VH-VL binders against Rho GTPase-activating protein SYDE2 (SYDE2). Designs and how they scored, part 13

Target 1, 120 residues: Rho GTPase-activating protein SYDE2 (SYDE2), of Homo sapiens (Human) (q5vt97r660to779)
Amino acid sequence: IDAFRHYSFSDQPKCSQYISGLMSVHFYGAEDLKPPRIDSKDVFCAIQVDSVNKARTALLTCRTTFLDMDHTFNIEIENAQHLKLVVFSWEPTPRKNRVCCHGTVVLPTLFRVTKTHQLA
Key: E = the ipSAE of ESMFold2; O = the ipSAE of OpenDDE; V2 = 0.75 times the mean of E and O plus 0.25 times the DockQ between their complexes.

## First folded at step 4 (VH-VL)

Design a8 (framework fv_patecibart; at its last look DockQ between E and O 0.05; V2 from the best seeds 0.00; counts 0 for: pae E 13.0 > 2, placed apart)
Fold by ESMFold2, look of step 4:
Structure a8 (fold): chain C 120 residues (1-120), chain A 125 residues (1-125), chain B 107 residues (1-107)
Amino acid sequence: as target 1 above (120 residues)
Amino acid sequence: QVTLKESGPTLVKPTQTLTLTCTFSGFSLSTSDYYVAWIRQPPGKALEWLAHIDWDDDKRYYPALKNRLTITKDTSKNQVVLTMTNMDPVDTATYYCARSEYFYDTSGPYYFDYWGQGTLVTVSS
Amino acid sequence: EIVLTQSPDFQSVTPKEKVTITCRASQSIGSYIHWYQQKPDQYPKLLIKDASQSFSGVPSRFSGSGSGTDFTLTINSLEAEDAATYYCHQYSSWPYTFGQGTKVEIK
């Protein structure tokens, strides 16, 4: 599947810190998502870093409000701040992929280590 | 409770631009899988689907009228606006806004489940 | 674009009799068709979706059938409240068009 879009959301978390490196992202699934249309029953998942697409899955069949998967993205990032995971429906008519759900994390907060954790 | 209501002028002159507003409640276009459409019905004639707009700002226009139509939304106000330029007496019709869903009913999408009352727009000198 | 042609344009029918309305598409539309009922001074109301599936609250006397290019709406025993104009509506290809309507009156 190569029908993939840069998707920009109206609101995003902001942070002053940026990170670089090699990242493994493990996606276990999604719930409470909007099911695809009956004639557009396939979905795919994409990962975006600062609104740039870095990786995607093949098409997956989704017929419920729950998507169960165990997928790992291995991506290289540079001076990045935000990580987004977006589930798109594959919509051949009208040929526009629709966002079924998304999640965003601020990368610096994800990689912080608290002093309490180190002292325990 | 889902409601839609059309507002705007009921009389326009030929060549003028018509602007109609659909104000709705009981659902949202900000994060939902709905679209709002404009449909018109000339007196005693069939329905015509003019345009629609959905959650992710996807728009479609009736091809023969695409250069005359503009549809926009204000999701914070739950409004959808239709603008139709260069009005002509043949455009006299009742104009409806209506809701449809893409994925809520898996047995039969692309039907209008809720309609406004409609507004008659007359184009006359 | 796809043209839907309904037949007849008009029927005057004795109460309790069967009403048959046909809709013919200018090209195959599979089962991608809905039927609407419009009473005077009202907006259209959905009766049948996807050629044959009744919408909620629709009396069992209404049924739909057909596929491809030829479709039928049937009212098995006409009631007085069924006097209305009936429209077929295709959603196979954009623009999604309506038939010209069939007006049903009580004789």
Scores: ipSAE 0.005, ipTM 0.496, lowest interface PAE 13.0, mean pLDDT 75
Fold by OpenDDE, look of step 4:
Structure a8 (fold): chain C 120 residues (1-120), chain A 125 residues (1-125), chain B 107 residues (1-107)
Amino acid sequence: as target 1 above (120 residues)
Amino acid sequence: QVTLKESGPTLVKPTQTLTLTCTFSGFSLSTSDYYVAWIRQPPGKALEWLAHIDWDDDKRYYPALKNRLTITKDTSKNQVVLTMTNMDPVDTATYYCARSEYFYDTSGPYYFDYWGQGTLVTVSS
Amino acid sequence: EIVLTQSPDFQSVTPKEKVTITCRASQSIGSYIHWYQQKPDQYPKLLIKDASQSFSGVPSRFSGSGSGTDFTLTINSLEAEDAATYYCHQYSSWPYTFGQGTKVEIK
């Protein structure tokens, strides 16, 4: 975890490039979560590429502000720019998801030099 | 009450850049789970999804027009701005901004529950 | 991109009659389709979600069905206020596209 590089989406330069290929994403965890409501402790992590849902985890129980995860997804991307990871709290009634935390990375910039990254 | 309103020029010359602003109320793009999209409709023709921007500043553009489109948001002003370069008479249309809830669901939804009234933009020399 | 073809393009219908509008997708889109109603000089309004789910506030006379490539919007017992153009919309694959529309007029 000490090898993880802090990544700030807002600090990234404007990108006009796109990338394609097979991307592997491993989730180690999520921190600084806004806890779900008392009556709903279920959360899941969704992976989106340019607003397209690509994958998600199963429901997990959120007990603290840190969600420990160990999930790997292989995602095929085509002409993509942004990878968004969102942890949602599922509310069965009225069947709505609430954002607990999120992160976005600019893919073309990230993979310009190296193909492997550890980001926080 | 949720409202959206498009504003900008209604007449643009060919090759010029169109800048439209969507001013909304009743929701926010700062922390709320929403995104705002621009949809246009040429007179008597079908709807076309141009671009959208979500609460996290993630953007997506219609592929055939992506090199001409830029969408941005100002959360402090509750505004979303669309710019479209190199306008042509074929771009004459009513331009709408619309809201959709941003949430993960296995079935979608990607539908728009609130719209602006639209603004007719005519491209003519 | 996925092309949605509606049929017919135009209908003139007597009130209280049944109206059927078809939307055919160029490829399978599952149930990832919505139906909108647009009246003259108005913005489109959502009618049906995900092929068959009625949106809040939509009269029960409106219904949707279908899956894969063929979808149908049905107005059971047309009302005068239903005069409008109806659009199908898919969100199965980007870019999200709309049908060309079906205009329904009242006789």
Scores: ipSAE 0.067, ipTM 0.753, lowest interface PAE 2.8, mean pLDDT 90
ESMFold2 (binder alone), look of step 4: mean pLDDT 89; pTM 0.886

## First folded at step 5 (VH-VL)

Design b1 (from a2 with heavy chain S57D, light chain S54D D93G; framework fv_firastotug)
Fold by ESMFold2-Fast, scan of step 5:
Structure b1 (fold): chain C 120 residues (1-120), chain A 124 residues (1-124), chain B 108 residues (1-108)
Amino acid sequence: as target 1 above (120 residues)
Amino acid sequence: EVQLVESGGGLVQPGGSLRLSCAASGYSISSDYYWSWIRQAPGKGLEWLAYIDWSGDTYYSTSLKSRLTISRDNSKNTLYLQLNSLRAEDTAVYYCARSEYFYDTSGPYYFDYWGQGTLVTVSS
Amino acid sequence: DIQLTQSPSSLSASVGDRVTITCRASQSVSDYYLAWYQQKPGKAPKLLIYDASDRATGIPSRFSGSGSGTDFTLTISSLQPEDFATYYCQQYGSWPYTFGQGTKVEIK
């Protein structure tokens, strides 16, 4: 399930350039959510930088395919190449938290992907 | 039902190149999974080769990374593996396999669905 | 690299027997990150157990897994005709993820 607006560069060479500094990432909502497990009632959003979890939201109850939220992550990034927004199902054991949907932005192409940071 | 079907195997000459395909049905490869290639030489054990995740991140076996390329085509719902500079020891059944993506994972933990495999024989 | 050694490498058993296969790691495996697979001749491996002790969907209750750290065990409580196969363990606690050499369970 591709539930977020995103850019994927998996079939293209990635830039060798990296970015560093303080970044604010604003999430306004998510749509087309489909939990992978029927027992997953709650979700949370996480931000990953180069596949490392950097921050997450509090639990959000998914009782619709639509989440309306206004959340800002303030993160410090160091030599980062890509940024992922991922919605996970919640379980007490983190290893059981499975991906519900995602969005990906490749840094440093920020001018091309700025609008992708804003969820529909 | 989830199905993975490999193709592209057969007899290949030493020094040549191999391009395998893995067609997925019943689910999208752009979904929340890792997709791996794993091989098994005749009568031997399993060897993990490479993965690509739903976001396009790739990772390769250290011993083979200079010879391997894993990729995908989301529009065809198909995974690919290219292996260059083939040697006799590359003779094996090649499988594609799926792994779940979890909050605390950094790779394909375990493989819940496998293709049937495609035999590659490297011989002159 | 964490090396997994299975014992025995092969065994002969009869239907109804209790079969135990062990998997020993050269270094401690974190968080029960160990899986077991069954492979029949000419077929792909099939996931049996993950997280050391959780059965995969559709796997009969006669299959059970246990263990932690460096010592893990797969048990088949009452061997059935369809259980004659090769069994592999796999760890995912540390890169690179590695498989054991396999244990062949043959009919006596």
Scores: ipSAE 0.119, ipTM 0.663, lowest interface PAE 3.6, mean pLDDT 78

Design b18 (from b1 with heavy chain Y59R; framework fv_firastotug; at its last look DockQ between E and O 0.59; V2 from the best seeds 0.00; counts 0 for: pae E 3.7 > 2)
Fold by ESMFold2, look of step 6:
Structure b18 (fold): chain C 120 residues (1-120), chain A 124 residues (1-124), chain B 108 residues (1-108)
Amino acid sequence: as target 1 above (120 residues)
Amino acid sequence: EVQLVESGGGLVQPGGSLRLSCAASGYSISSDYYWSWIRQAPGKGLEWLAYIDWSGDTRYSTSLKSRLTISRDNSKNTLYLQLNSLRAEDTAVYYCARSEYFYDTSGPYYFDYWGQGTLVTVSS
Amino acid sequence: DIQLTQSPSSLSASVGDRVTITCRASQSVSDYYLAWYQQKPGKAPKLLIYDASDRATGIPSRFSGSGSGTDFTLTISSLQPEDFATYYCQQYGSWPYTFGQGTKVEIK
């Protein structure tokens, strides 16, 4: 991922390159998942912004090392820098749902502005 | 089998810089988990310093934030700790450690694998 | 921040004794989010107990944990020669996650 355009930092707070707005993320699937456990065939997909959970899918059946889906996340972000897409195993115990696969995007690299704006 | 090996310790002068590495094997540092640095001064307890997770997100102890940089090189499966402006109180054994990454991501929980540590001594 | 205070700071015991170490939190720890570690001289800490009472893989059954809220205990039901070590508690119920100061167990 390469730079889009030059920033102006003359009036910016130090140490921040963040964006804000409404974002739609279209997610078609994942490959190379960790093998599903025999006692847990269900997964869910979550989107995290700066390590904060923003949205998740309902439970999905995971049968192989790939997950086929067509899902759109509509999220509001504020002063955000990183977006993660993570597939978790479902477990009945809260705080025990483990990672099956993931992807990460550094938001300022995709969009370089002096002010935040809404993304489509 | 997961193995963590720290290196880069030794004698360092006050005001200098500390650069440590932690070579991981048996598991990719970009696939899962939180990867932390933890130190222990001689005869003292444990102090968590920083983590870098599988995605590259970092967090630091508040007191050391201005002097501390955690980083990684995924091609070498290695994480690093840079501590600048070394002081006598930075004398410690430095460990790297792993902890599970759960959906409710509020930070590293418990640490299931530890390296054997590398000693850093800050003296004149 | 949650401060963890262990009691006693040190103790001496004989092989075969029952040993109890307590960990008291300055604020309530969310249900059962406490771990225990064993550290032998010159070695890294080793996870013994997580979630207050669950033994980590390969940990002997003589180690057990209990407690909730502000008061947690680690019990060694029959002390063995290899259990001579320092023990630490750690909470992960509230960020930042913190460690106790340690309890040294010495064999008489």
Scores: ipSAE 0.248, ipTM 0.687, lowest interface PAE 3.2, mean pLDDT 77
Fold by OpenDDE, look of step 6:
Structure b18 (fold): chain C 120 residues (1-120), chain A 124 residues (1-124), chain B 108 residues (1-108)
Amino acid sequence: as target 1 above (120 residues)
Amino acid sequence: EVQLVESGGGLVQPGGSLRLSCAASGYSISSDYYWSWIRQAPGKGLEWLAYIDWSGDTRYSTSLKSRLTISRDNSKNTLYLQLNSLRAEDTAVYYCARSEYFYDTSGPYYFDYWGQGTLVTVSS
Amino acid sequence: DIQLTQSPSSLSASVGDRVTITCRASQSVSDYYLAWYQQKPGKAPKLLIYDASDRATGIPSRFSGSGSGTDFTLTISSLQPEDFATYYCQQYGSWPYTFGQGTKVEIK
């Protein structure tokens, strides 16, 4: 596997375009996790396209600030702009899944260059 | 503690534009929250206008979408709202507010932190 | 859109009174996704209740929320001097989010 290319969402130019198609996403891991506030270290990773939940992993155990993963998802996207990868953990108050960490990819800009990417 | 401070309000003529700022402190606006603008006409109720989430995704009130722009500057930790083609009906106190980002949501939930608001008066 | 109608629009009460405000939705609100806010003159709304019945941090126990579906209530078990304000319900179960028109609680 080639070295990961550092991707900074904040450095991406404004994009007004949208893309459609079938996208395959492979998760290798997540870093800089905010640890869950409860004793339970269960987390899961969600794949969101814009404001839509597309897929999620099973519960994973968060032991450190790095979450090692090996998951592939095939996601159908239509008129989409942002791919969001979000790690969630359950909180008893307010009984919801809170964000532990996240990453965002601007899809149109990314796939305008090449069709395959390995991003960090 | 999270603090939100709106600014930019004042008297504007009909047809003009407003540009409001919401300076956030105690939390990064690029973190795991929704950030919304909500307005309240004098003596009236509350009306949600727009939000921007941590990824930069935006959503607007349907009735005002063509005139509204919500944006942010992460380096300044500041939220912005621009409303064009102002009308007298746009006279209101404009609030910025925070909502936590949860799974199984299609937008913000309840608003847990609010600024004190900034008054915009549209009058000739 | 879900329309929220509060009742009454205003009421007069005395310190120590039990006050109940209702919020009726034009259609069922999913997952108990209803919040209550308190707003005093010249101030921003303050979150009181979320998810229909959960008190926000720092909210006194005299405030309680209940209800489901289309009917929700905010109850102040014993009205205190600082509770005279306008109260709003808000649903976040269906887009777009909407607020009630408000209920003003005035001193008798």
Scores: ipSAE 0.767, ipTM 0.921, lowest interface PAE 0.6, mean pLDDT 93
Fold by ESMFold2-Fast, scan of step 5:
Structure b18 (fold): chain C 120 residues (1-120), chain A 124 residues (1-124), chain B 108 residues (1-108)
Amino acid sequence: as target 1 above (120 residues)
Amino acid sequence: EVQLVESGGGLVQPGGSLRLSCAASGYSISSDYYWSWIRQAPGKGLEWLAYIDWSGDTRYSTSLKSRLTISRDNSKNTLYLQLNSLRAEDTAVYYCARSEYFYDTSGPYYFDYWGQGTLVTVSS
Amino acid sequence: DIQLTQSPSSLSASVGDRVTITCRASQSVSDYYLAWYQQKPGKAPKLLIYDASDRATGIPSRFSGSGSGTDFTLTISSLQPEDFATYYCQQYGSWPYTFGQGTKVEIK
C-alpha cells in the first residue's frame, strides 16, 4: 500500500487505449490522514474517472494512527482513461472540501491504491 | 511558502512557436491543486488559458485550444505552456497561478498564488 | 459564457475615502462563486476576496465583499495610499470562468 506513495502515473501521457465496463475498486486501509487546512479530521474518499466524481464514501473520522476501511466502489465507465482515488477533507460547504491525499491509476492498469503524495 | 517563477518570454516571430516554463518551489505540483496559465495583454484584462491538475488532467480555453499545449515535468516541479502559430495578439505577460482543488470544483475556481509573469512580444 | 461588467471602469479618490466597485454578471452566478483581485502596475494580481465575501489570508479588514446572483460589490472602507491599483472580479459559478474588465482606482 505504502509502495504506491513513491509513484505517480499522472506523469505519463494518457494511454491511447480506453476502457468501458463495470469496475470494482477495493480499499482496505490508509495511514493516518490529516487534512491540511481544517480543524476537523473528518474525511471522505471519492472515485474520479477522467476528473468526474463517480462515487464516494460516507464520512470517515480520522482519530487513530491508521484509517481502517473496507469499502468497494462499483462503477460503470465508458471510454475511460484515468482513474483517481482522492481523499477530501470534509467541510459543511462542499466547495471547501479539498484534497488531503490521493492515488492515481491510468487505465487499463488497475491496482488496489490507497495513498499517494501526502505525508500522514 | 509557495513561489512560482515564469521564464521563456521575450521577442518571438509571428507564425513561430513559444514554450514557457513555470518553476514551482515550496510545494509539489503533483500533490494537489490546479495549475493554470493566465495572460494579460499590455494595458488590458486577464485571460485564462489552460490548466493542468495534480493528476495531469488538462483543459484549455475554447478560443485557443488548437494552439495551446500545457504540460509538466514532476521531477523538475515545473509547468510548461506551448503556444503555436503565434500572432501579434498573443503579445502579453504570461502568468502561472495555483488554484484550490475542491470536491465540487469543475476547474480552477480562484487563484491564490501567482508568479511574477514573463513578457512575450510577438513581432518581427 | 457569463460576461462580467465592472463599474465604474475608473475612478479618482483620495486617501480616507470609501470606495465601492460593482461587478455585474450577464447571468446569475451560483453559490457566491465570485472573487476579487488587486493588481498594481508591473505586478501580478493578488487575491483579495473569494466566495463573494471571504477575505483572503493577510488582507486588511478595510476590504470587504458582498452580493449574490448578478450583483457583487467590493468596498474599501477607508482608502490607503497602497490601495491605488486596478481591481478585477472573477466568477467561477459557470464554466468557462471569466474575469471583469477591471476598475482603475486613481489618485484624485
Scores: ipSAE 0.298, ipTM 0.718, lowest interface PAE 2.5, mean pLDDT 79
ESMFold2 (binder alone), look of step 6: mean pLDDT 87; pTM 0.895
ESMFold2, look of step 8: ipSAE 0.219; ipTM 0.700
ESMFold2 (binder alone), look of step 8: mean pLDDT 87; pTM 0.894
OpenDDE, look of step 8: ipSAE 0.748; ipTM 0.917

Design b2 (from b1 with heavy chain D32G; framework fv_firastotug; at its last look DockQ between E and O 0.49; V2 from the best seeds 0.00; counts 0 for: pae E 5.7 > 2)
Fold by ESMFold2, look of step 6:
Structure b2 (fold): chain C 120 residues (1-120), chain A 124 residues (1-124), chain B 108 residues (1-108)
Amino acid sequence: as target 1 above (120 residues)
Amino acid sequence: EVQLVESGGGLVQPGGSLRLSCAASGYSISSGYYWSWIRQAPGKGLEWLAYIDWSGDTYYSTSLKSRLTISRDNSKNTLYLQLNSLRAEDTAVYYCARSEYFYDTSGPYYFDYWGQGTLVTVSS
Amino acid sequence: DIQLTQSPSSLSASVGDRVTITCRASQSVSDYYLAWYQQKPGKAPKLLIYDASDRATGIPSRFSGSGSGTDFTLTISSLQPEDFATYYCQQYGSWPYTFGQGTKVEIK
């Protein structure tokens, strides 16, 4: 599936399947973000596969608990199980870009659409 | 404000097992943080034991990996530490603690929030 | 593993004194990745300083940190009654992250 509306189910680490291939992920937005600090108005979204950063967006302006965007990630994955979508605050020092919100998708279920709120 | 309350400590015989709990309130444990267990033997310094991050990834101190399991239950907003094959040297106050999750991080950096601790005593 | 050795292991001081505690690492700690904590008896540690010199939120300006590489220092410019505690350094420059053995600051 090329469209993604953020979904969640019980967090169970016992997935027995791994997925390989080229994947297009459409990120439409996020709700219930941990707002950026007053001194940081910008965020970026990163895709992590099995906790490895694979792609990120350019900086996006965010002033509320809501981020509205339309972005497509094209990523190649190999023997992967988990996809994480993480929104980070931008800071001058990259080691301190903190999480504003996140979601994890178990890849065998990636082609099912489920609506949910993100938690930061 | 985030509050962390450990429980489940007490007196345990050598070779026994114990499960510690860390109940979080005021913030979700699935938020973008690392959650660690750290212990302190009486009169001694601090020793990091394990972490679980917001996505469920775990890591353990190499020396203790075979005897510890960290886990969580998001529906109860609670972290757990399972202690197995307990020995006298495991006697300590056990703390749960929070660290920020930073982009391109290799693990919990520093611990900005701590629980009150729970005492585990292993009588020999 | 990076071993942290604090000096002194204990000291006695009076209110108003300037107190200096040193943390020496067995290997260079990259990028100033060192923190300091204060712990009072029966309580959890409290973060004072991170990244060698940055004060945590709400920490009084009498606490300052400095140093790099293998040698780091915590300074209390004018000791207050509430500062009598044990202080720990912690490095997060190399995995596994480790703590110093502690420095006890006692009232003279």
Scores: ipSAE 0.026, ipTM 0.634, lowest interface PAE 5.7, mean pLDDT 76
Fold by OpenDDE, look of step 6:
Structure b2 (fold): chain C 120 residues (1-120), chain A 124 residues (1-124), chain B 108 residues (1-108)
Amino acid sequence: as target 1 above (120 residues)
Amino acid sequence: EVQLVESGGGLVQPGGSLRLSCAASGYSISSGYYWSWIRQAPGKGLEWLAYIDWSGDTYYSTSLKSRLTISRDNSKNTLYLQLNSLRAEDTAVYYCARSEYFYDTSGPYYFDYWGQGTLVTVSS
Amino acid sequence: DIQLTQSPSSLSASVGDRVTITCRASQSVSDYYLAWYQQKPGKAPKLLIYDASDRATGIPSRFSGSGSGTDFTLTISSLQPEDFATYYCQQYGSWPYTFGQGTKVEIK
């Protein structure tokens, strides 16, 4: 793969198809981070399939608007449509992990073309 | 600060349709939030109708799913609700509301910001 | 679905009074996922309490929430003139989310 394919951070097209199998996801990084608070430096990236949390990274230190990552996850998916990548940061009030940035990939559409992808 | 402004309400005949808009300002409608429609019949309580999450996934009240469509236009930062086959019991003030998206949630939590609401009256 | 029943449905109170509103769930609400809202006539609901006992931003300390499981309580320690309104509880511990029927706090 010569170049990264951009994936949408906005609404994804409707998909009537589903895929199942074992998916390997490697995180290279996240850009355009928007931490809710300036002093909130600890973040983690979560892999969600549809609305289900499948995996997450350890806590990472957010120093800039770009988060460099090197994490691989093997995710078992069943009848799935959407892969969601979400970066979270802990907030003491309301004591929850808030979204810093996110992206969504339509899995069936993606894997109809090839089985390996690099997305940005 | 987040501001939500509903519009599109009015008088509609039974069997007709409503299309409501909710213009959001202060935050992007696709920035890690849930956006819901909630209605309140005159003198009655609150009823959740539908929500759309930051990724565009939609969820509907079971009883109204066949008649409801929630959508958004990110370019306009606007939330929409369409309700078809209107009945008298659909008469209500319709609110749009925001909920934060948190890691450990499978849906919206509490609703921290609300619009002023728009009244829809279904009457012949 | 979880049904929330508030009690009382209405009450009359005077300024300075301690007011207590209860919200009972038909089944246990997970993780204290219970919110309280205040609604004045012609206005949208306003979030008061979330996660059963946490005050939303800008909410006066006279408002407090407590409870767990099936029984939750909203307390106004000293009722102020601006507190006359209808109050609603809402659970978000189980889908679908549901609201209580409301409690109207009227001036005596």
Scores: ipSAE 0.588, ipTM 0.884, lowest interface PAE 0.7, mean pLDDT 90
Fold by ESMFold2-Fast, scan of step 5:
Structure b2 (fold): chain C 120 residues (1-120), chain A 124 residues (1-124), chain B 108 residues (1-108)
Amino acid sequence: as target 1 above (120 residues)
Amino acid sequence: EVQLVESGGGLVQPGGSLRLSCAASGYSISSGYYWSWIRQAPGKGLEWLAYIDWSGDTYYSTSLKSRLTISRDNSKNTLYLQLNSLRAEDTAVYYCARSEYFYDTSGPYYFDYWGQGTLVTVSS
Amino acid sequence: DIQLTQSPSSLSASVGDRVTITCRASQSVSDYYLAWYQQKPGKAPKLLIYDASDRATGIPSRFSGSGSGTDFTLTISSLQPEDFATYYCQQYGSWPYTFGQGTKVEIK
């Protein structure tokens, strides 16, 4: 059941524990991306720690509601409680990059991320 | 097709508490937005109170943080605002409002959809 | 905090008039991060303009915004009966995001 994972939104409360150190986050893709900014748009993924952008991917092509990727984020975190992986639709002006879908992980229990799809 | 409907207003006694609801339709409150509460005292301007974003992260106005709680129920697609220790100065129309989530900001930029508002009167 | 001061606080106008409302910031607002809202009596505010000059979806072309830095303007080129309302500016260049005090456009 653990061979492949698609992660979705988490409604779990923030952990009261804080984590510091170097972290590698491996992401294999997203499905069931929601409006308003899908429709074969260019997208990118960003990783946020406590709502601060830490890293992002290059532009990726998103068809319909599916994003296929294989990317590792390497980030340094300090006293962090919450990690977000956010998919943004790319716009011509950088300041208008808007969310088309997102996934969240609560630190320190990354293994509590909700699975939306699993393939054997 | 985004609709926001506030409820829970009415006459409340000083020192009491209120819990307002904002039912959203057309979009999931867990999808790509900031959701804010904004109030307006009679004949006065707009005052931002709190937001909750698509991931459940919250932020509060400094002056009201100790008295406010913003929350949500994703299964009901509904936002809530709780305000404690009510004062006459809390008399206002309370609105919920949506903001786009931009890469370059940590908070709501501007408010593209608003509910109709619910009037809260704090009086003895 | 950035304070926004609107001028005038109120005005009386007739249908067909050109109406200009100004919003002045106490500090420079970066990246044109200013919005304008219309509020009719008993109703919620409605977004008119964002990023100082971009019209929101469904907003008539008679509404236009301009400005940068500390000085911003909302113009209604030919006032219509449905435009009698209070107008608010809002900045989002610096947290906390603040609103102006409002400008009431009354029928003459």
Scores: ipSAE 0.286, ipTM 0.723, lowest interface PAE 2.9, mean pLDDT 78
ESMFold2 (binder alone), look of step 6: mean pLDDT 87; pTM 0.888

